VH-VL binders against q8vl04. Designs and how they scored, part 2

Target 1, 152 residues: q8vl04
Amino acid sequence: MKKQERQRYIKRLLSSNEIERQEDFVKLLRAEDIDVTQATISRDIKDMQLVKVPSATGGYHYSMPVQKQMDTEKKLKRTLKDAYVSYATQDKFVLIKVLPGNGPALATLIEAMHYDEIFGTLGDDAHVLIICKSLAMTLELQQKIQRLLSDH

## First folded at step 13 (VH-VL)

Design c2
Fold by ESMFold2, fold request of step 16:
Structure c2 (fold): chain C 152 residues (1-152), chain A 122 residues (1-122), chain B 107 residues (1-107)
Amino acid sequence: as target 1 above (152 residues)
Amino acid sequence: EVQLVESGGGLVQPGGSLRLSCAASGFTFSSYWMHWLRQVPGKGPVWVSRINSDGSSTYYADSVRGRFTISRDNANNTLFLQMNSLRADDTALYFCARDSSTGEGSYYFDYWGQGTPVTVSS
Amino acid sequence: EIVLTQSPVTLSVSPGERVTLSCRASQSVSSYLAWYQQKLGQGPRLLIYGASTLATDIPARFSGSGSETEFTLTISSLQSEDFAVYYCQQYQYWPLTFGQGTKLEIK
């Protein structure tokens, strides 16, 4: 079977299943009458740049890079909903205040989003400091933050 | 002399569409972020949308996101606003405006057009 | 959202007078405030940015001052062409907001 055709099947499997282990790909493909080795699957995973992302039930599962970003965004929204207090801005800085203990987790999630507006971010116990690339980017990041807080 | 001239406004029914144009001259259009703003008579302007210099990045006010599309043609020095699913509260004078800085935006506006009226009414 | 409250709503004055217009922000906007002049049938004209920096080709009779929540636009000797509506605008917080305007009219 051609690599391109096999990889389309793998993509379909990812959309329908939470797949935690490489051998699970082999089992699922075999159920579709596609006989493939783990070595082939390992090469496909690398070639497709699949990532492992947190599952809702705990543990991790394989995902396309786009799916990883969507899972991160959901987690970011939840974290903001639970811990957000306020934000302020000055020059190229956005300072988000959060309930104590939540700064590092929020900073990690913001970094994982790879927002184009952001030069860098740091968290302490009750704050996240975001350094933006420009004044305009600081304004536009605020719109993103407000959307994340609004749940729509 | 910097000039911005809007056109394409008019009367339209709710749910209808209009396409606004803004003809730019007297400056290097491709070096500037461009914006659309709108104004109800007797009130201050309200920001609508922006597009960066090469058109690769766009932003919208929440009230118009998903309904309006900003675009630009740098070869012909023209800014556009495609407005779909129009509502009565989209009724306003629409201005194109130049962002005051080159490269990256500033979100204050040094040159504006004269405005083109849009009326959305049953 | 930041509310900008301009006062007075209307000011009747004569040419040659000194005019001071006020803009109050509902929370600090540092110095990220611009002033615009708008004449009937025209788009706004940028006068001041950064609270106090005069825009290109604006007459020296215009000046801006203030910071944080309180801002003023001053016209030192009013000219006949200065009768218009004046708006303030903040650009520190999303969404961008403008004041409701002050109409400057001939007495």
Scores: ipSAE 0.627, ipTM 0.839, lowest interface PAE 1.3, mean pLDDT 90
Fold by ESMFold2, fold request of step 16:
Structure c2 (fold): chain C 152 residues (1-152), chain A 122 residues (1-122), chain B 107 residues (1-107)
Amino acid sequence: as target 1 above (152 residues)
Amino acid sequence: EVQLVESGGGLVQPGGSLRLSCAASGFTFSSYWMHWLRQVPGKGPVWVSRINSDGSSTYYADSVRGRFTISRDNANNTLFLQMNSLRADDTALYFCARDSSTGEGSYYFDYWGQGTPVTVSS
Amino acid sequence: EIVLTQSPVTLSVSPGERVTLSCRASQSVSSYLAWYQQKLGQGPRLLIYGASTLATDIPARFSGSGSETEFTLTISSLQSEDFAVYYCQQYQYWPLTFGQGTKLEIK
């Protein structure tokens, strides 16, 4: 089987499974009648530039770089939908108020987006404080927040 | 004397394209963020787009994102707006404007051109 | 979206009069408020930024005041060249918004 075909199967496995270990790739590929070694899988992971991202269960799993950003954005939108109350801005600060208990999760998700406008983010139980790089970027970040809060 | 002179406006049909230009003089063009705004007669201006000093960062109003492209040529002191997929509600007088601050942007505008009219009609 | 409501919509006045134009914001914009003058066939001219700071080369007869939701532009002694449309603009909240304008015309 060609390398390109094998890597297509690996991408498909990633879209439908949370895969934590390289031997899990070997096992799942064997279920598709694809017999590969761990050495081959290790090289494929490196060639495809797969990343490890945190799992909800507390471990890590493999992901495509593009899919990692999409997954984070989906979680961010959902968290905002569930917990967002309001935001206000002052100087270079954006303060987002959320239902109690949701600040740390929201702050983590915002940091994972790596928005260019943001210098840093802090969260407490019911707030997320975002420090922007400039007054203009405080305005521009608001457009991103508003887009995340909107239905699409 | 700071001067901004827009050109390239005209009459186009819906779905068409236009490229606006803004010739800048009397200041260090490469030190300033530049903006495009538009205005329907009888109403206040509406912000369209900005580009930072070296052209590395651009930003757009949601109504034009994906259709308009702002760019600049610092060697020739010129700002551009490429407008594609034009709609009737893009009809307006288009202004280039200088951001009032150097380097960081302020989103208020100390110098504006005379405007170039764009009419999108079917 | 922050709505800026200017009043009056039109004001007929004579040269030499003191005039005051109002801009009311639908929610606080702190002091992130600018005023512009626009004459027929021209682009806007920045008069005031930060609610009260005169822009470069603006005559001292222009002054701005206010904060939060209530702002005024005052022209202490109206000159013939001051007949124009005046706009306020906020730059604290996205999207940027301008008022609908106040037309200052000769009586």
Scores: ipSAE 0.581, ipTM 0.824, lowest interface PAE 1.6, mean pLDDT 90

## First folded at step 15 (VH-VL)

Design e1
Fold by ESMFold2, look of step 15:
Structure e1 (fold): chain C 152 residues (1-152), chain A 122 residues (1-122), chain B 107 residues (1-107)
Amino acid sequence: as target 1 above (152 residues)
Amino acid sequence: EVQLVESGGGLVQPGGSLRLSCAASGFTFSSYWMHWLRQVPGKGPVWVSRINSGGSSTYYADSVEGRFTISRDNANNTLFLQMNSLRADDTALYFCARDSSTGEGSYYFDYWGQGTPVTVSS
Amino acid sequence: EIVLTQSPVTLSVSPGERVTLSCRASQSVSSYLAWYQQKLGQGPRLLIYGASTLATDIPARFSGSGSETEFTLTISSLQSEDFAVYYCQQYQYWPLTFGQGTKLEIK
């Protein structure tokens, strides 16, 4: 399996699991028919610059680097604040209307945040369509959008 | 019969802490999202927090984020709310509630406990 | 924030009467509207979800209708156990909101 493809699976595992040990990556990847060594996982962790962050359970788990997330979040907040017009929601959809020319940039930034609530995101010139994983996730994504639009 | 029984409420000074418990019975606790809500007498309920069925995902109202922690013990069918840095406006009757859906959450609540009172006063 | 305004605030009625309670949303909430009954000293009881779907084990005398901004809870023939406070709740927009309640009391 190619390095890029394997690392994409590792990112997906991080989005749906709190992984505390490198051995757990190997176990979870095998459940998806990906047989890798712990040495390969160790190199991937280094290459991806994964960090350990506090868990709700009192331990630590692997996550993407905080600094990249902070930089992306700052760009997202600025772009959204500058271009945002309105949003509406229906079923599992959130539709954000933006000033013309800003849809693709905003969609790219939302994708880069890797929000657990989101199944997929598409942008056109003046809109971003976000497809959420469930009705409950659509509600929770709205809170995130409202926080990004606020100064707090 | 589905039953939810809250406990752990009481009187506490501002800045203090309390830990609420909710004992669940009559259903498969580990299959449901669980919520905390609170209610000031004479007003409608206000949503506080939720935890998914496995306990891996939590979510909070803006007013309690960073101060309250929801958790669950699926082996003992118990839901918890750790409340820190309490303020006078946290004074309310606190309910645990079961999310009406299995697995994905709905944010409407089919079974509620009787509530446990929390009073924050100096 | 979606404000849910219930009317009337208090309704005095006799057993056997047909009762209609209103919930008006400040913006459309489609059909993502639930109704609850709450008796003194108890937690709320879910009656209706999706504006019109009866919850499990709720008597057929309860019904819900409406969409968008205007919603109604109807009790077709009031029973003595139906005196309580009734709340509506929307779950389409964050934050979740409940109405202020309608108290149903004996005339």
Scores: ipSAE 0.625, ipTM 0.849, lowest interface PAE 1.4, mean pLDDT 90
Fold by OpenDDE, fold request of step 16:
Structure e1 (fold): chain C 152 residues (1-152), chain A 122 residues (1-122), chain B 107 residues (1-107)
Amino acid sequence: as target 1 above (152 residues)
Amino acid sequence: EVQLVESGGGLVQPGGSLRLSCAASGFTFSSYWMHWLRQVPGKGPVWVSRINSGGSSTYYADSVEGRFTISRDNANNTLFLQMNSLRADDTALYFCARDSSTGEGSYYFDYWGQGTPVTVSS
Amino acid sequence: EIVLTQSPVTLSVSPGERVTLSCRASQSVSSYLAWYQQKLGQGPRLLIYGASTLATDIPARFSGSGSETEFTLTISSLQSEDFAVYYCQQYQYWPLTFGQGTKLEIK
């Protein structure tokens, strides 16, 4: 499995679970037929800059770095608003047209958001191609993009 | 036979709250995404919210985001819509609807309830 | 958003007649188009999805055709129970949108 895809799964797990230990990530991912080692999870935790926060019931659980995520989203909004031309969809594909020179940067920012809707993202000079995991996810990604554009 | 029965509608003042329920039967409730839609008389339906099979993921229309909360109780085959901060333009007949796909949403709907009316007026 | 325009707004017909309803999209929606029937006092019922696929337990007299921006729902021989409002819905682009409906009434 690709690192980016695995990290999206980790983010999803964090959104729906209070995970206290690295071993718990391994167990949860393996339960979804994702083969991963604790060493890999440790690297992902560092790469994703996960932090431990206090739990309501005592102890600590892992969480996404709120400030970093907010900063990334702000950059994404700014880049998208400045560069956006149009988008179209076909099946699970979302093609965003942007002003020349902005494709790679926008694609990178989208990947950094770790959206659960996305299978993969590519960017060339004036385009970002997003492959979604399902037709429903394609629609929901559109909503997400539109909200970014409108300062929702 | 698939059946969806909405309840909880009524008259409420602006700023008020209502909780809608949808009782499902005749199918494996926990295998389907569920939706709420609403319809003003004489107009087409408008999508409001969806919840995935397990209840871990929800989406909302822009007009209701932050005010409405969709939830489900799979043990009791029941779908809910908590509506807060209601306003006049929320007035409509509210339907629960089953997504046509099992386990994965498709956003077209194969079964609908009869609807429950919500009227927001001072 | 995608605007779906249905025509005619109202159609007066007699049982046994062939009925053709139109749904026009402001932009291409490929084949991501569904048709619904809504009788008075009832919720909508799915008739067609994917522009031309008949939904489960729907009579064969109903059929859908078209793609991109022009779609048609056809009832080959209208039955008395078919008097209702018919809606089209696209699910290609967000937000989801429905047409304003065509009402079939008895002549």
Scores: ipSAE 0.863, ipTM 0.951, lowest interface PAE 0.5, mean pLDDT 94
Fold by ESMFold2, fold request of step 16:
Structure e1 (fold): chain C 152 residues (1-152), chain A 122 residues (1-122), chain B 107 residues (1-107)
Amino acid sequence: as target 1 above (152 residues)
Amino acid sequence: EVQLVESGGGLVQPGGSLRLSCAASGFTFSSYWMHWLRQVPGKGPVWVSRINSGGSSTYYADSVEGRFTISRDNANNTLFLQMNSLRADDTALYFCARDSSTGEGSYYFDYWGQGTPVTVSS
Amino acid sequence: EIVLTQSPVTLSVSPGERVTLSCRASQSVSSYLAWYQQKLGQGPRLLIYGASTLATDIPARFSGSGSETEFTLTISSLQSEDFAVYYCQQYQYWPLTFGQGTKLEIK
């Protein structure tokens, strides 16, 4: 079977099963008349960038990396908790001050959130400059920032 | 002549619901962001919610988010505020207001209605 | 949250007088400040935006000045229809806020 077809089957298996071991992929695919080796599955896991995440039962299972935005928001809240100092606005700009060394990490996390209010984000060692799309969106972005800070 | 006329206010019990309406005339309603604000007598207004010109984007004050829903009917030039889970501190005179700029919003308000009173009390 | 402090709270004046009302912000709001007039039983009326720009159809006797933290509204020759409550509002910082008002009363 072709790689693309096999990987579609693997995605379907992940959506309906918690799969902890590579040999479980082989067993489940074989039950659907797809004969693959463990070496082939290992290569597919790498190619698909599957990750292991905690199971509710205490072990780990394979998952697609489709929850990257939730993980990014958690990191963003943590980075703000640890490093945030203040922010100010002028025109379409929001300037966030952080403890030295934290600007690039914060800027990267903000960019990864893909906020609709933001035209662009630049960071230096102790600052993040956010350029907003409009004056109204500069106000509305502040609500988002304040909500991220309030969970701290 | 720009006119905004609120209606639907009244007396409700805590936990109750109420739907406010705002009838707009004298301007191209569909070109403007619209807002709700509220005012306790003797105090300044407090911003509540806004909706963009097409109705696709809404924002709420933290105190009302999850309980209030702003909407608009551009065919009938009407703005709405659905208020659920009302509390005593929602008691106020409620105004609809036009955002002063078309398109991207400004958050200052060039025309307001006369207000409709909402009282939340046992 | 930006606190806007208006003074005086109440001002008793006669028609024809020059009136100056003050609004002080707890931190700089640049020039993102509006002034409103509210008469009894009516909604507010926008007078000034951008600290000093006169809104459409507002009489020229109204003017605004100031920036950052200190703002004034001036009525050059008070008319009988100008007795009302006046509010300032900032729109630079979330949440947007209004002052508590200055009541302009007939002497």
Scores: ipSAE 0.677, ipTM 0.872, lowest interface PAE 1.1, mean pLDDT 90
Fold by OpenDDE, fold request of step 16:
Structure e1 (fold): chain C 152 residues (1-152), chain A 122 residues (1-122), chain B 107 residues (1-107)
Amino acid sequence: as target 1 above (152 residues)
Amino acid sequence: EVQLVESGGGLVQPGGSLRLSCAASGFTFSSYWMHWLRQVPGKGPVWVSRINSGGSSTYYADSVEGRFTISRDNANNTLFLQMNSLRADDTALYFCARDSSTGEGSYYFDYWGQGTPVTVSS
Amino acid sequence: EIVLTQSPVTLSVSPGERVTLSCRASQSVSSYLAWYQQKLGQGPRLLIYGASTLATDIPARFSGSGSETEFTLTISSLQSEDFAVYYCQQYQYWPLTFGQGTKLEIK
């Protein structure tokens, strides 16, 4: 599995679970037939800059860095609004047309959001190609994009 | 035979709340995404909300985001829609519908209930 | 949003007749189009998905054709139980949208 895909999965797990230890990530991922080591998870935790926050029960669990995520989203929204031209979809593909020079930067920001809908993202000079995990996810990603564009 | 039966509709004042239920039978409820749609008489249906098979993921139309909550009880084969801060433009016949795809969504719907009416009026 | 325009709005027909209903999209929706039948006092019933695939337990007299922006639902020989309102729905672009419907009435 690609690192980016694995990290999206980790993000999803964090949204649905209070995960206290690194080995818990390993167990959860392996339960989903994702082969991963604790060393890999440790690297992902550092790369994703996960933080431990207090739990209601008095312990700690891992969480996404709220401020960094907010900053990334803010930057994504700004970049998208400034560069956006149009988008179209076909099957699991979303093709966003942007002003020249903005494709790679936008693709990077989209990847940094770790959206669960996305399998992969590519950017050239004036385009971002997003590959979604399913047709349903393609529709839902459209909603997400539209909300970013409309200040929702 | 697949059956979906909605209930909980009624008359409510603006700002009020209602909780709709949908009883499912005739299929493995926990294997399907479920949806709520609504329809104004003489108009086509409008999608409102969806929930995935396990209940861990939900989506809402912009018009109801923050006011409506979709949930499900797979043990009892029941779908719910909690509607808060109701407005006049929420008035419609509300349908429970099964997504046509097993395990994932396709956003076209192979089975619908008969609907439960919701009227928001002062 | 994608606007689906159905025509005609109302159609008066007799049993046994061939019926053709139209659904036009404001822009291409590829083949991501479904057709529904809704009888008075009932919920919609799926007839066609993917523009041309017959749904389970739907009579063979129903068929769908078209792609991109032009779609057609055909009933080869209208039966008495087919008098209803018919809706098209696209699921290519968000938000999901339905047509305004075509009502089949008895002539």
Scores: ipSAE 0.859, ipTM 0.951, lowest interface PAE 0.5, mean pLDDT 94

Design e1
Fold by OpenDDE, look of step 15:
Structure e1 (fold): chain C 152 residues (1-152), chain A 122 residues (1-122), chain B 107 residues (1-107)
Amino acid sequence: as target 1 above (152 residues)
Amino acid sequence: EVQLVESGGGLVQPGGSLRLSCAASGFTFSSYWMHWLRQVPGKGPVWVSRINSGGSSTYYADSVEGRFTISRDNANNTLFLQMNSLRADDTALYFCARDSSTGEGSYYFDYWGQGTPVTVSS
Amino acid sequence: EIVLTQSPVTLSVSPGERVTLSCRASQSVSSYLAWYQQKLGQGPRLLIYGASTLATDIPARFSGSGSETEFTLTISSLQSEDFAVYYCQQYQYWPLTFGQGTKLEIK
């Protein structure tokens, strides 16, 4: 498994679990037939800048860096709103048209969100092409885009 | 034979809560995305929520986001919908439905339950 | 959102007749269209997906055709058990949407 894909999975695990230890990540990933070592997880935690936050029941659990993620999302929302022209979808593809000069920046911000729905993203001067993992993921990515555009 | 049986519907006051259940049988429940849809008499169904096979991912319609929670118990082949802060416009027949795709979802539904009625009224 | 308009709203027919139901999308949904049958007191039953693919255990008298914005469900020879409400549903664009339904009733 590629690093980025694994890190997206880690993000997903964090959204649905209170994970206290690095070993717990390893256990959860291996349960999903993802071969990973604690050393790898340690590097991912560092790369992803995960932080430990207090749990309601006491102790600590890992969490995404809320401020950084919020900042990225804010930037994405602002960039998208400022540059957005239209989007269309076909099969697993989402094509976003933007004002000239904004494609690369938007693509970068989308990548930085680490959406589970996305297989890959390409950007040129006035377009962002998103390849989703499935038809369902294409629909769900549309929801994300619409929410970004509408202040959901 | 695939079967889905909803329960938990009833009459509730605005602002109240209900918890719907869907008992699944006749297939490997843990391999499928599951959905809730609702239908007002005389109208077409409206999608409400989905949950992936493992329960780690959920999505909601804008109209119920923040108020409803979908969950599942794969060990007992049961799907749930916790409905809080209910409003009059939540009144409908609620269906449990299986996503037609195994594992990745497609958002068309090959099996539906009979539905459980929810009425929100003062 | 994509609006699916079904026609007619109600159709009175007799057993043995050929029936054609229409579903029009407000914009193209490619072939991401499903048809459902719903009998009184029951949940919907999937008939067609991908605009033209017959679902499992559905009689061959049912068929779907069309693409983009115009879709048709055809029952080649109506049976007594086919009196019901039929819905189309698109799954190309978020949010998912259904048509308002066509009711087949006995003449």
Scores: ipSAE 0.844, ipTM 0.942, lowest interface PAE 0.5, mean pLDDT 94
Fold by ESMFold2, fold request of step 16:
Structure e1 (fold): chain C 152 residues (1-152), chain A 122 residues (1-122), chain B 107 residues (1-107)
Amino acid sequence: as target 1 above (152 residues)
Amino acid sequence: EVQLVESGGGLVQPGGSLRLSCAASGFTFSSYWMHWLRQVPGKGPVWVSRINSGGSSTYYADSVEGRFTISRDNANNTLFLQMNSLRADDTALYFCARDSSTGEGSYYFDYWGQGTPVTVSS
Amino acid sequence: EIVLTQSPVTLSVSPGERVTLSCRASQSVSSYLAWYQQKLGQGPRLLIYGASTLATDIPARFSGSGSETEFTLTISSLQSEDFAVYYCQQYQYWPLTFGQGTKLEIK
């Protein structure tokens, strides 16, 4: 099983379970016919930057890092505040114009948000080209962009 | 052959709730995105919400997000709109509409119902 | 938000006449424009999508043209059943918007 596919399973387990120990990941994956070692799980936890958060029972359980997601969104809003000029759309494309020097940083931040609407994102010096998965998703992505801009 | 019939509208006070239904027939309901739109007399329609064919993905106009919930029952060919925290400016004729494209959505609407009126007044 | 301005607001015409309705967008919507017909007590009926493509089962007397910011709906020979309110709708930019309508009245 490939690393990226395995890590998606780990995310699914986190959404439906409070997992306190690495051994519990191994047990739950084996119940789904996925054989994995604790060493592999330990590396996945590190790669995914999972954190332990307090449980209602007084212990801790693994969780996705909400603070890292909020930090990315904060940077994205800040970059848009500083550099955004306009956007336009054509077919499955959204083209964001930015002040020179800001395209690659904005493209990287958009990719880090992992928007379901997006197939891919490219930046040049003064533009970000977003390729969407469908025409409907191109329209729907605009709502997300507008919400990011409306907080200026 | 394609038919959409809304029901559940009525008079309600601000802050109240209503649940709208839309009965669909004459097409494979589970293959289509479905939408709710609303219209104040003398004005053009305003888009409210959509749900994809399987019901796994929903979108809302900013004015209703957090207050309205779209859902569907594909076994009974029924679309729903749960409307909570209603305001006077939610007063309109509410339509269910079929998205013109199967499987991906198009955001233009080839079949509409006759509408069910919703009035929010103290 | 894209504002769609329809003109005229009301048009009085007789059956058999050629009718042209206008829709102007506040910015380009390419060809992502639909036209609807709505009779009193009924839901809208899709006539045209993609600015110029006839919807299923729409009579050939209806046609659409235009792109970017200027669009027209033409009824080549008006029938008595065509008296209604007509709306344009853009679907390129969020949020979706409709025009305020043009009412076709019998003269």
Scores: ipSAE 0.652, ipTM 0.863, lowest interface PAE 1.2, mean pLDDT 90

